# Ledger of designs, part 15: VH-VL binders against Calcium homeostasis endoplasmic reticulum protein (CHERP)

Target 1, 141 residues: Calcium homeostasis endoplasmic reticulum protein (CHERP), of Homo sapiens (Human) (q8iwx8r149to289)
Amino acid sequence: ETQLDMNEFDNLLQPIIDTCTKDAISAGKNWMFSNAKSPPHCELMAGHLRNRITADGAHFELRLHLIYLINDVLHHCQRKQARELLAALQKVVVPIYCTSFLAVEEDKQQKIARLLQLWEKNGYFDDSIIQQLQSPALGLG
Key: E = the ipSAE of ESMFold2; O = the ipSAE of OpenDDE; V2 = 0.75 times the mean of E and O plus 0.25 times the DockQ between their complexes.

## First folded at step 9 (VH-VL; framework fv_patecibart)

Design r2 (from r1 with heavy chain Y101W; at its last look DockQ between E and O 0.71; V2 from the best seeds 0.00; counts 0 for: pae E 3.6 > 2)
Fold by ESMFold2, look of step 9:
Structure r2 (fold): chain C 141 residues (1-141), chain A 122 residues (1-122), chain B 107 residues (1-107)
Amino acid sequence: as target 1 above (141 residues)
Amino acid sequence: QVTLKESGPTLVKPTQTLTLTCTFSGFSLSDYGVGVAWIRQPPGKALEWLAHIYWDDDKRYYPALKNRLTITKDTSKNQVVLTMTNMDPVDTATYYCAHTWGSDTYEYFDYWGQGTLVTVSS
Amino acid sequence: EIVLTQSPDFQSVTPKEKVTITCRASQSIGDYIHWYQQKPDQYPKLLIKYASQSFSGVPSRFSGSGSGTDFTLTINSLEAEDAATYYCHQSSSLPWTFGQGTKVEIK
C-alpha cells in the first residue's frame, strides 16, 4: 500500500531506453501517475530515475531517453496539478541534466539542451533551477 | 522561428493522385516529441484532420480516408509528404500542414503553414 | 468518432462586450480540447490548449474553461481584431475532430 514495485517500473523503462516510442513513454508516464500516491512515493520514483541516469557507465541513449520520459511527466504534472510529483522531479533534475550534459560532446549536448529550452518556455522550473541547468559544471558544484 | 509551407499542384482532375509537400524550418522531425499533421478545410466549412506523422515514424490517419492517404517524412530535407489517391470534387479544400510537439498521442497544432488551395475539377 | 458541437454558429457583438463560445463533446474528453482563431483568409492560430492553458503570445482577454463534455472560450472584452471564426478541437481520441466553428463579427 506504501511500496513501489521497482521491478515493474524497470520493465516499463526498458522499452523507453531501447526505442523511446510514444507508446513506451506513455506507459512509463501512466505508471508514474498511477503510483504517485504520496510524497514518499513520488520521491522514490524520482530518485530511481536519478540513480539510473547518473550511474557510472550509463550510456547516453539510456540517459537521454529517460530524460525524455521526465519531460513528458513534467508536462502532465503541470496540466494535472500533480504538485508532489513535480516537486520530486525538481529536486533531482539538476544532477540528472548536468551529469548527462557533461558526459558527452557538443553534438549530443545539443540534444539535451533543446529540452532545456522547452522547460524554460513551459515554466516547469524557477529561475534558480534554470540557472543551474544553464551552467552544468556549476550546477553539480 | 518555426515555419511551415505547403507546396504542390493547385488543380487536380477527378481520380488523380494529389501529392503535397510540407517544407519546414525551426525544428527537425528527428527530434523527440516532434510531429507534423495535415489538416484540410473545404471552402466555407470546418477544419478536418487527415494524417499525422511523428519523430519515431508512427503514423495516424483519418479512418474513413485511410485507404487513400499516405504520409511520409524526409528528415534530411525537412519535409513531410502527403499523398491522397482518387481525388473527387468534394476534396476541394485548403490543405494545411501543422507542427505538433509532445510525446503523447493527444496533440494540439501550435504552428501552421499558410495553406494551399487544391481544386478538384474536370 | 467524437462530435464537437459549437454554439452559437454566429455572433455579432459590440466592441468591448464579453463573448462566450461553447463546445460540447459527444463523450467525455477530459481536458483534451484546444481552441483556434481563424481570421478571414488566414490560417488558424492556436489560442488555448488543454481547455484552459493560454498559448504563448495570446492576449489575456482570451480564456478557456471546462472539463469532460462542456467547454467554453471567453473573450472578456472584444476588440475589433478579434473578428474571426473560432474552432474547438479534441485530441482525446482518434480521429481528432473539430467543431463546426463559431463566427464572431463586430457590431
Scores: ipSAE 0.286, ipTM 0.734, lowest interface PAE 3.6, mean pLDDT 89
Fold by OpenDDE, look of step 9:
Structure r2 (fold): chain C 141 residues (1-141), chain A 122 residues (1-122), chain B 107 residues (1-107)
Amino acid sequence: as target 1 above (141 residues)
Amino acid sequence: QVTLKESGPTLVKPTQTLTLTCTFSGFSLSDYGVGVAWIRQPPGKALEWLAHIYWDDDKRYYPALKNRLTITKDTSKNQVVLTMTNMDPVDTATYYCAHTWGSDTYEYFDYWGQGTLVTVSS
Amino acid sequence: EIVLTQSPDFQSVTPKEKVTITCRASQSIGDYIHWYQQKPDQYPKLLIKYASQSFSGVPSRFSGSGSGTDFTLTINSLEAEDAATYYCHQSSSLPWTFGQGTKVEIK
């Protein structure tokens, strides 16, 4: 099994963080899918995103833009039936969402909350995960 | 609640420039994934995509009409403007603006304006 | 550009009957096909996205299927209110294109 180059991943994440363009997000998404060939790789990618997003020094735009990447990946997973990558993201979405949500004031929370609405509407997660996302304070508890 | 409404002249003379404005509510073009497209439909004919603008200000045009089309956004006014130069009677159509959401894969039109009929005639 | 060809162009159907509309793409578009309903003097409304996913608020009698080049919109048990023109739309590649439409009338 080929080892993932996490530096390469970070190099793709940086433009997403800085610009949040669809091209940057698409590049990141495509990279993730091209490297989602095994459950361990899926877990590694998902865990890396979690670590970057939930880091104490992470600013709001970093968190939000990477969550946008996650959203695109989730959508693509559902369409392409990429179950392993979806499962890996399901394991990290609660701390990602809750940490990001609780770290900012109401106007910024609304931007994050919009993602939850989309996730509910599109059925990316089971009810247990959705319930945790609906109560961010409890989700981290 | 997402709403869109087209506005502009309903009568244009040949060779003149058409300017249409799409005013919307319920979303912002500053939000990730948001896009607005223009689609037209000649009377009794099929739909034709014309142009699209994304939240990141990226733009797409129908190739055959690219040199005649310009799409711009004013995020503060929740407006998207389409200009089409050198209008011809063949351009007579109902013009729609429509909402999209997604960065790469959400390229379906989930919400539409009611459309505005533009007639090109001398 | 990708050409979408619908079949038939027109059909008159008795209420409660099954309606089938096909859309064929000139090349493979995966599942990047969407269906719209347009009633007379109204704007098009999204029915199905990505070949088989129903849009919010769409009655269960509407369904979509297919992949690659051949797609189908089905109305199971036609209602009088379903009289409209139906369009397929591809978003697989630019420029985005529509089928020529299928007009469904009620007998």
Scores: ipSAE 0.385, ipTM 0.830, lowest interface PAE 1.3, mean pLDDT 93
ESMFold2 (binder alone), look of step 9: mean pLDDT 93; pTM 0.945

Design r3 (from r1 with heavy chain D31E; at its last look DockQ between E and O 0.58; V2 from the best seeds 0.00; counts 0 for: pae E 4.5 > 2)
Fold by OpenDDE, look of step 9:
Structure r3 (fold): chain C 141 residues (1-141), chain A 122 residues (1-122), chain B 107 residues (1-107)
Amino acid sequence: as target 1 above (141 residues)
Amino acid sequence: QVTLKESGPTLVKPTQTLTLTCTFSGFSLSEYGVGVAWIRQPPGKALEWLAHIYWDDDKRYYPALKNRLTITKDTSKNQVVLTMTNMDPVDTATYYCAHTYGSDTYEYFDYWGQGTLVTVSS
Amino acid sequence: EIVLTQSPDFQSVTPKEKVTITCRASQSIGDYIHWYQQKPDQYPKLLIKYASQSFSGVPSRFSGSGSGTDFTLTINSLEAEDAATYYCHQSSSLPWTFGQGTKVEIK
């Protein structure tokens, strides 16, 4: 099995973090799907995003913009029936969302909360995950 | 609640430039995934997509009309403006602005303005 | 550009009957097809997104199906208020395009 180049991944994430452009997000998404060839690779990518987003030194824009990437990936997973990558993201979405949500004030929380509404509407996650996301303080355990 | 409303001249002479403004509420073009499109419909005919602008100021145009179209946004005013040069009677149509949400993948038009009829005549 | 061809162009239907509208794409577009309803002198309204997902507030009698190149909008038990022109729309690739429309009248 070919190893993932996580440096390459980070190089794609940086423009997303810095600019949050449609093209940057698309490039990151495409890379993820190109490398989602096995469950371990999916989990590696998802775990990497979790680690970057939940890091203590992560600023709000980094967290928010990468969550936007996750949102695009989730949508694409649904369209392409990419079940393995979706499953990997389901494992990390709660700490990603809850950490990001609890780290900021109400005005910024609303930006994150809009993603939850979208996720609910589109049915990306099971009810159990949605319930955890609806209670961020409890979601972190 | 999302609302959009088109405004501008309803009568334009041939060769003149049409300027339409879409004023909206209930969303912001500064937010990720948000987009606004212009779509027109000649009387009794089908819908035709014209242009689209994204939250990051990226723009897309219908290729056959690209050289005549300019789409811009003023986020502070919640407005999107469409400019179309060298108008011709064939451009007579109801012009709509519409809302989209998502990046590259959420490109359906979930909310529309009521449209404004633009007649091109001498 | 991707051409969407709807069938039929027109049909007159008795209330409570089933209505079927087809949309064929000139190339595969996956499920990136959407359906709109436009009543006379009104703006188009979104009915179905991504071939089969109903938009919020849309009556259950409306449904969509298909993938690839062939898609169908179905109105199960037509109501008088459903008299309108229906359009399919693809967002698979630029430029985004619409079908020519299918006008449904009440007999």
Scores: ipSAE 0.639, ipTM 0.892, lowest interface PAE 0.8, mean pLDDT 94
Fold by ESMFold2, look of step 9:
Structure r3 (fold): chain C 141 residues (1-141), chain A 122 residues (1-122), chain B 107 residues (1-107)
Amino acid sequence: as target 1 above (141 residues)
Amino acid sequence: QVTLKESGPTLVKPTQTLTLTCTFSGFSLSEYGVGVAWIRQPPGKALEWLAHIYWDDDKRYYPALKNRLTITKDTSKNQVVLTMTNMDPVDTATYYCAHTYGSDTYEYFDYWGQGTLVTVSS
Amino acid sequence: EIVLTQSPDFQSVTPKEKVTITCRASQSIGDYIHWYQQKPDQYPKLLIKYASQSFSGVPSRFSGSGSGTDFTLTINSLEAEDAATYYCHQSSSLPWTFGQGTKVEIK
């Protein structure tokens, strides 16, 4: 019952990684919402994104562009009351953000930090998660 | 810190072309989800959206003005330019540029420039 | 094109009283409505996004409600600094449109 076509997911993620256009993000987001059939499905999707983004040696553009996908999904989860997908993303956001932030120098860190500012403004995460994101080395434990 | 500022002529004659520049800082228009809009407000009247440009160079225009408007960006200069042809006294307004964040048509205008009054008269 | 009709066009309100401004859309727009405050000689400032979500730094006396076609901006206890014109704005469909505005003055 908990089966997802991860090859199909990766085929949609690759254009996001390469170009990060509105169409590419929209295709990935739509796939995630169409397949968010249960909490285990949501956790598989979120875990897959975490694994891709936190992989040792993952390029910055891959990390940043997939975090942009997560950001767009968070926005729509909150507005559409998709509680289960939101909860699944909340479980993985700390390693995703903190690993990506710590992997780069100041100018690229600012791109990632602007996402944290948006997440604070939009209330996607509780104070405990936000504080971990604000202190990336401590957030990874 | 996000800031935007409009610049260009404050007086144009009927039939002339208006060119306005929005110069901004605190964000890059190459970043996902970022956009810049132009909105105008005739004296004593309501706000009117004119045009929008996204980070991926996708563009939207108010349909009735579409043939008179061109919006472009120069990401390296942190600028967005609006050109409006065939100006008429009815186009007299304060012109604002504003920041948006979003990937579709559901955007709100969170940061605005101070605006520049453009008067169209002989 | 979606028409947003605000009511009333003008309110003169005693300080500390409740202000209610309505915005009606000519067709359903879900929650894709946003509210702006424009004080005299200033640029507009975002107050409420997506019908009911308060923007950063906005005083708690401002709140929004509604869905579909009928939306309300409420100022729970009017302060002198709240004298301004208020606009609703829909982002559900292009072209994006604004209401005609509601001017709120202190009595």
Scores: ipSAE 0.126, ipTM 0.684, lowest interface PAE 4.5, mean pLDDT 89
ESMFold2 (binder alone), look of step 9: mean pLDDT 93; pTM 0.950

Design r4 (from r1 with light chain L94W W96Y; at its last look DockQ between E and O 0.67; V2 from the best seeds 0.00; counts 0 for: pae E 5.0 > 2)
Fold by OpenDDE, look of step 9:
Structure r4 (fold): chain C 141 residues (1-141), chain A 122 residues (1-122), chain B 107 residues (1-107)
Amino acid sequence: as target 1 above (141 residues)
Amino acid sequence: QVTLKESGPTLVKPTQTLTLTCTFSGFSLSDYGVGVAWIRQPPGKALEWLAHIYWDDDKRYYPALKNRLTITKDTSKNQVVLTMTNMDPVDTATYYCAHTYGSDTYEYFDYWGQGTLVTVSS
Amino acid sequence: EIVLTQSPDFQSVTPKEKVTITCRASQSIGDYIHWYQQKPDQYPKLLIKYASQSFSGVPSRFSGSGSGTDFTLTINSLEAEDAATYYCHQSSSWPYTFGQGTKVEIK
């Protein structure tokens, strides 16, 4: 099995963080799907995103923009029945969401909360995950 | 609650420029994935996509009309403006603005305005 | 551009009967097709997204199917209120395009 190049992944994430453009997001998404060939690779990618987003020094825009990437990946997973990548993201979404949500004030929290509403509407996650996301303080406990 | 409303002149003379404004609520064009499109429909005819603008200010135009179309947004006013130059009677149609969500070429139009009939006549 | 051709252009149907509308794409578009209902003097309303997913609030009698180039909108047991023109729409590639529409009237 080929090893994933996380530096390459980071190189794609940086434009997403900096600009949050459709092209940047699309490039990141496409890379993820092209490398989602095994459960370990899926988990590696998901874990990497988690680590970047939940890092103590991560600023709000970094967190938000990468969560936007996750959102697009989730959407694509659902449509393409990419179950392994979806499962990997489900394992990391709670700490990603909760950490990002709790790190900012109400005005910014609303931007993150809108994603939760979208996720609920689209049925990306089971009820247990949604419940955790609805209570960020408890989600990290 | 998402709402959109088209406004502008309902009568335009040939060769003049049409300016339509879409005023919306319930969403923001500062939000990731959000887009607003213009779609027109001549009386008794099919729908025709014209232009699309995204939160990141990316714009798409119908190629055959690209040189005549300009789409812009004012996020602070929750407005999207479409200008169409050199109007012709063939451009007579009901013009709609619609909400979309997505960062790729998978958008559908989930919310529409009521539309505004624009007649081009001398 | 991708051309969407609907069939039929028009049909008159008795209430409670099944209605089938087809949409054929000039090239493969995966499942990037959506269906809209437009009643007279009204704006189009989204019915089905991505070929088979019902939009919120849409009655269960509406369904969609298909992939690639051939798609179908089905109304199981037509209601009087379903008299309208139906359009397919592709978002697979730019420019976005619509079918020519299928008008459904009630007998």
Scores: ipSAE 0.288, ipTM 0.797, lowest interface PAE 2.1, mean pLDDT 93
Fold by ESMFold2, look of step 9:
Structure r4 (fold): chain C 141 residues (1-141), chain A 122 residues (1-122), chain B 107 residues (1-107)
Amino acid sequence: as target 1 above (141 residues)
Amino acid sequence: QVTLKESGPTLVKPTQTLTLTCTFSGFSLSDYGVGVAWIRQPPGKALEWLAHIYWDDDKRYYPALKNRLTITKDTSKNQVVLTMTNMDPVDTATYYCAHTYGSDTYEYFDYWGQGTLVTVSS
Amino acid sequence: EIVLTQSPDFQSVTPKEKVTITCRASQSIGDYIHWYQQKPDQYPKLLIKYASQSFSGVPSRFSGSGSGTDFTLTINSLEAEDAATYYCHQSSSWPYTFGQGTKVEIK
């Protein structure tokens, strides 16, 4: 059966949420790659991030900082050809991005939108996903 | 469109302090994963990495020059500044700033400035 | 500090011929090597990242290979515009270092 220590994951996520340092991101990323043993493991990790980021009442800093973790993981998935983890993140990115984008004012929206520009340039997602991300209200509908 | 441009003095006397400014556009040093590096090239010689500054203000310096180098950023002006003390004729080089993206080592320099030649001479 | 040694120091090559440039690292660096082209009086331009991945807009005649300590940049059919100095760069560990360069001239 599929087992992941979600308490351990959350313990690594909290420093990312609080301060979002380079070392905190790296620790969370390394845990994800060490535990990306199968497609179900990857889907559990991605689903956990989606649940934390899209939760009602989640602070903007939590959402943004965990999206920064996802961004770093996407970069390394493409580099390391970690197809299963990439695919799992592709399944959750639309609710993650669109919920976070719609929850904030224009200046913060621009910070999130810059990540979308980077994701498009780096080719992490197909055109269908990118179009949903570019129209956040439609992406959640 | 990403652009970088170096500015500062082109002639410096020995013992003086060199201050170079990298002005850029098309990215922000407040965005996760972004960094700016300084690399120099003495005339007819290889490229030499000098310093890095990252979005989270983490800094790296070439170890042998660490006591002579200071790198800082002004995110609101899209600028990075390199200061190098006690200049010597061996420091004559073209100085480049370059963009990088990544959260740890493993970076490559995808966008470069045009470079500025700094001559150190009496 | 990781030393990168390029070979040869220079090549004089007729157009359409193959150019092979080797970069050897003093210790294993995985695939964390990148190749740059520098034409006279220009800034370096990225060609190949992570040993074998072509950067955007780079002609397909440029390719890279290798892992560990031995890396190769290949230009499979040299064009006149490819006359330049080529540098390898490792990003496996601090400090980042570059090879001494390989100058490619048109014969």
Scores: ipSAE 0.046, ipTM 0.667, lowest interface PAE 5.0, mean pLDDT 89
ESMFold2 (binder alone), look of step 9: mean pLDDT 93; pTM 0.947

Design r5 (from r1 with heavy chain Y32F; at its last look DockQ between E and O 0.82; V2 from the best seeds 0.00; counts 0 for: pae E 3.3 > 2)
Fold by ESMFold2, look of step 9:
Structure r5 (fold): chain C 141 residues (1-141), chain A 122 residues (1-122), chain B 107 residues (1-107)
Amino acid sequence: as target 1 above (141 residues)
Amino acid sequence: QVTLKESGPTLVKPTQTLTLTCTFSGFSLSDFGVGVAWIRQPPGKALEWLAHIYWDDDKRYYPALKNRLTITKDTSKNQVVLTMTNMDPVDTATYYCAHTYGSDTYEYFDYWGQGTLVTVSS
Amino acid sequence: EIVLTQSPDFQSVTPKEKVTITCRASQSIGDYIHWYQQKPDQYPKLLIKYASQSFSGVPSRFSGSGSGTDFTLTINSLEAEDAATYYCHQSSSLPWTFGQGTKVEIK
């Protein structure tokens, strides 16, 4: 049976939400890689992040800082060839990005849009996903 | 797009304190994942990493020199400052600042300043 | 502290021929090795990151390989403008360190 300690995950996410330091990001990332035991485990982690970030009423700093965690995990998935975790994140990135982008004004939108530039440069997503990210209202279908 | 430039004195007397400023554009040290490092190169010799400062104000120093080095940032001025105390003729080198990007300390130096030669002599 | 030893210290090479430079780490560093080119009187420029990944704008004649402790930079057809000193750099463990350099000249 697929099981993850989501209380432990949330305890690691809270320092990221609050301070977003290198150590906090690293702790959350290391937990995700240590618990990425199977495709269902990866999908539970990715789905949990999607639910936290896209929740109605989630504040901008929570969304941005957890997207920073996802950005760091994407980088390490690519280098470590962690294809199952990468695939799980690819399934949730559109609602995560588009909800967060559309929730804020232009100044904060630019912080999020810089991540899209990095994701294009690093080749984390295919053209279909990138097009949806570039048109956020359409991406939330 | 990303540019860095070192400034400060080019001649320093032994025992004095060297202060170098890295002024940059095309990024901010408040941007997630950004860091600035200082690297030196004695004439005709290899590169030596000295210090590193990150967007979250974390700081790293070459251990043998950490008692002589201080790195600070001013994000509003787009500047990083390196202070090195008790200068000696062996510290004569070209000093570079360089940009890094990433959420940890495993990064490469993707953009460099032009360097400034600092000579330590009476 | 991780010591990086480059080989050879110096090469004089005819244009269009292949140049091979090695870097050996005193302990395993995974793929956390990066290569820089420094032309005379210039600042270093990044060529290869993470052992084998070409940096933006770097000519395709430059390639890198290796993992663990043994790494190689290759210039598969030397151009006159490639005369420079080449450095490897490890970012696996602090303090970050560089190799002693390999000078490449045109015959």
Scores: ipSAE 0.308, ipTM 0.756, lowest interface PAE 3.3, mean pLDDT 90
Fold by OpenDDE, look of step 9:
Structure r5 (fold): chain C 141 residues (1-141), chain A 122 residues (1-122), chain B 107 residues (1-107)
Amino acid sequence: as target 1 above (141 residues)
Amino acid sequence: QVTLKESGPTLVKPTQTLTLTCTFSGFSLSDFGVGVAWIRQPPGKALEWLAHIYWDDDKRYYPALKNRLTITKDTSKNQVVLTMTNMDPVDTATYYCAHTYGSDTYEYFDYWGQGTLVTVSS
Amino acid sequence: EIVLTQSPDFQSVTPKEKVTITCRASQSIGDYIHWYQQKPDQYPKLLIKYASQSFSGVPSRFSGSGSGTDFTLTINSLEAEDAATYYCHQSSSLPWTFGQGTKVEIK
């Protein structure tokens, strides 16, 4: 199995972090789907995003913009029935969301919370995950 | 709840410039993935996409009308403005603004304004 | 631009009958097609997104299918309130375009 180039991934994530443009997001999304060829690769990508987002010292914009990427990927997973990548993201979404949410004040929390509403509306996650996301303080365990 | 409302003149003379404003609530154009489009419909005819503006201020125009169209946003006012120059009677139509969400691949119009009829006549 | 051609242009249907509307794209658009319902003197309402996904609040009697160039909107058991013009819309490439519409009337 071919190894993923995580440096290449990071190079795509940087413009997302810095600019949060549709083109940057699209490029990142396309890369992820092009490399979602096996469950381990999916988990590697998802885990990498988790690590970047939940890292100590990660600034709000980094977290938010990468969560926006995740949101776009989730949407595309649902459309294309990409079950493996979806499953991988489901494993990391709770710490990603909860860490990001709890790290900021109410005005910024609202921006993150809007994503939860979208996720609920679109049915990206099981009820058990949604319940955890609805209680960020408890979600981290 | 998402709502949109079109406002502007309902009567325009030929060669004049039309300025329409879309005022919306329930979402913000500062939010990632959000977009607002203008679509028009001549009486008894089909729908025609005109322009689109994204949260990142990127803009798209219908090519045949690109030189006549300008779309802008005021995020603080939750407004999107469409300007169309050199109006002609053929431009008589109901003009709608609509909400979109997603990247360049997610541009379906999930919420619409009621539309405003613009008549171009001498 | 991508041309969407709907068939038929007009259809008069008895309540409870099945209605089928077709939309053909001039080139392949994958599943980037959406369907709208527009009643007289009203704004269009989204029914189906991405060929087969029902929008929130849409009755189950509405369904969509197809991929590539040929798409279908189906109304299973037409209701009187379904009298409207239906439009397909593609978002596969710019400029975004609509079909010419299919008017459905109740007999």
Scores: ipSAE 0.278, ipTM 0.793, lowest interface PAE 1.9, mean pLDDT 93
ESMFold2 (binder alone), look of step 9: mean pLDDT 93; pTM 0.950

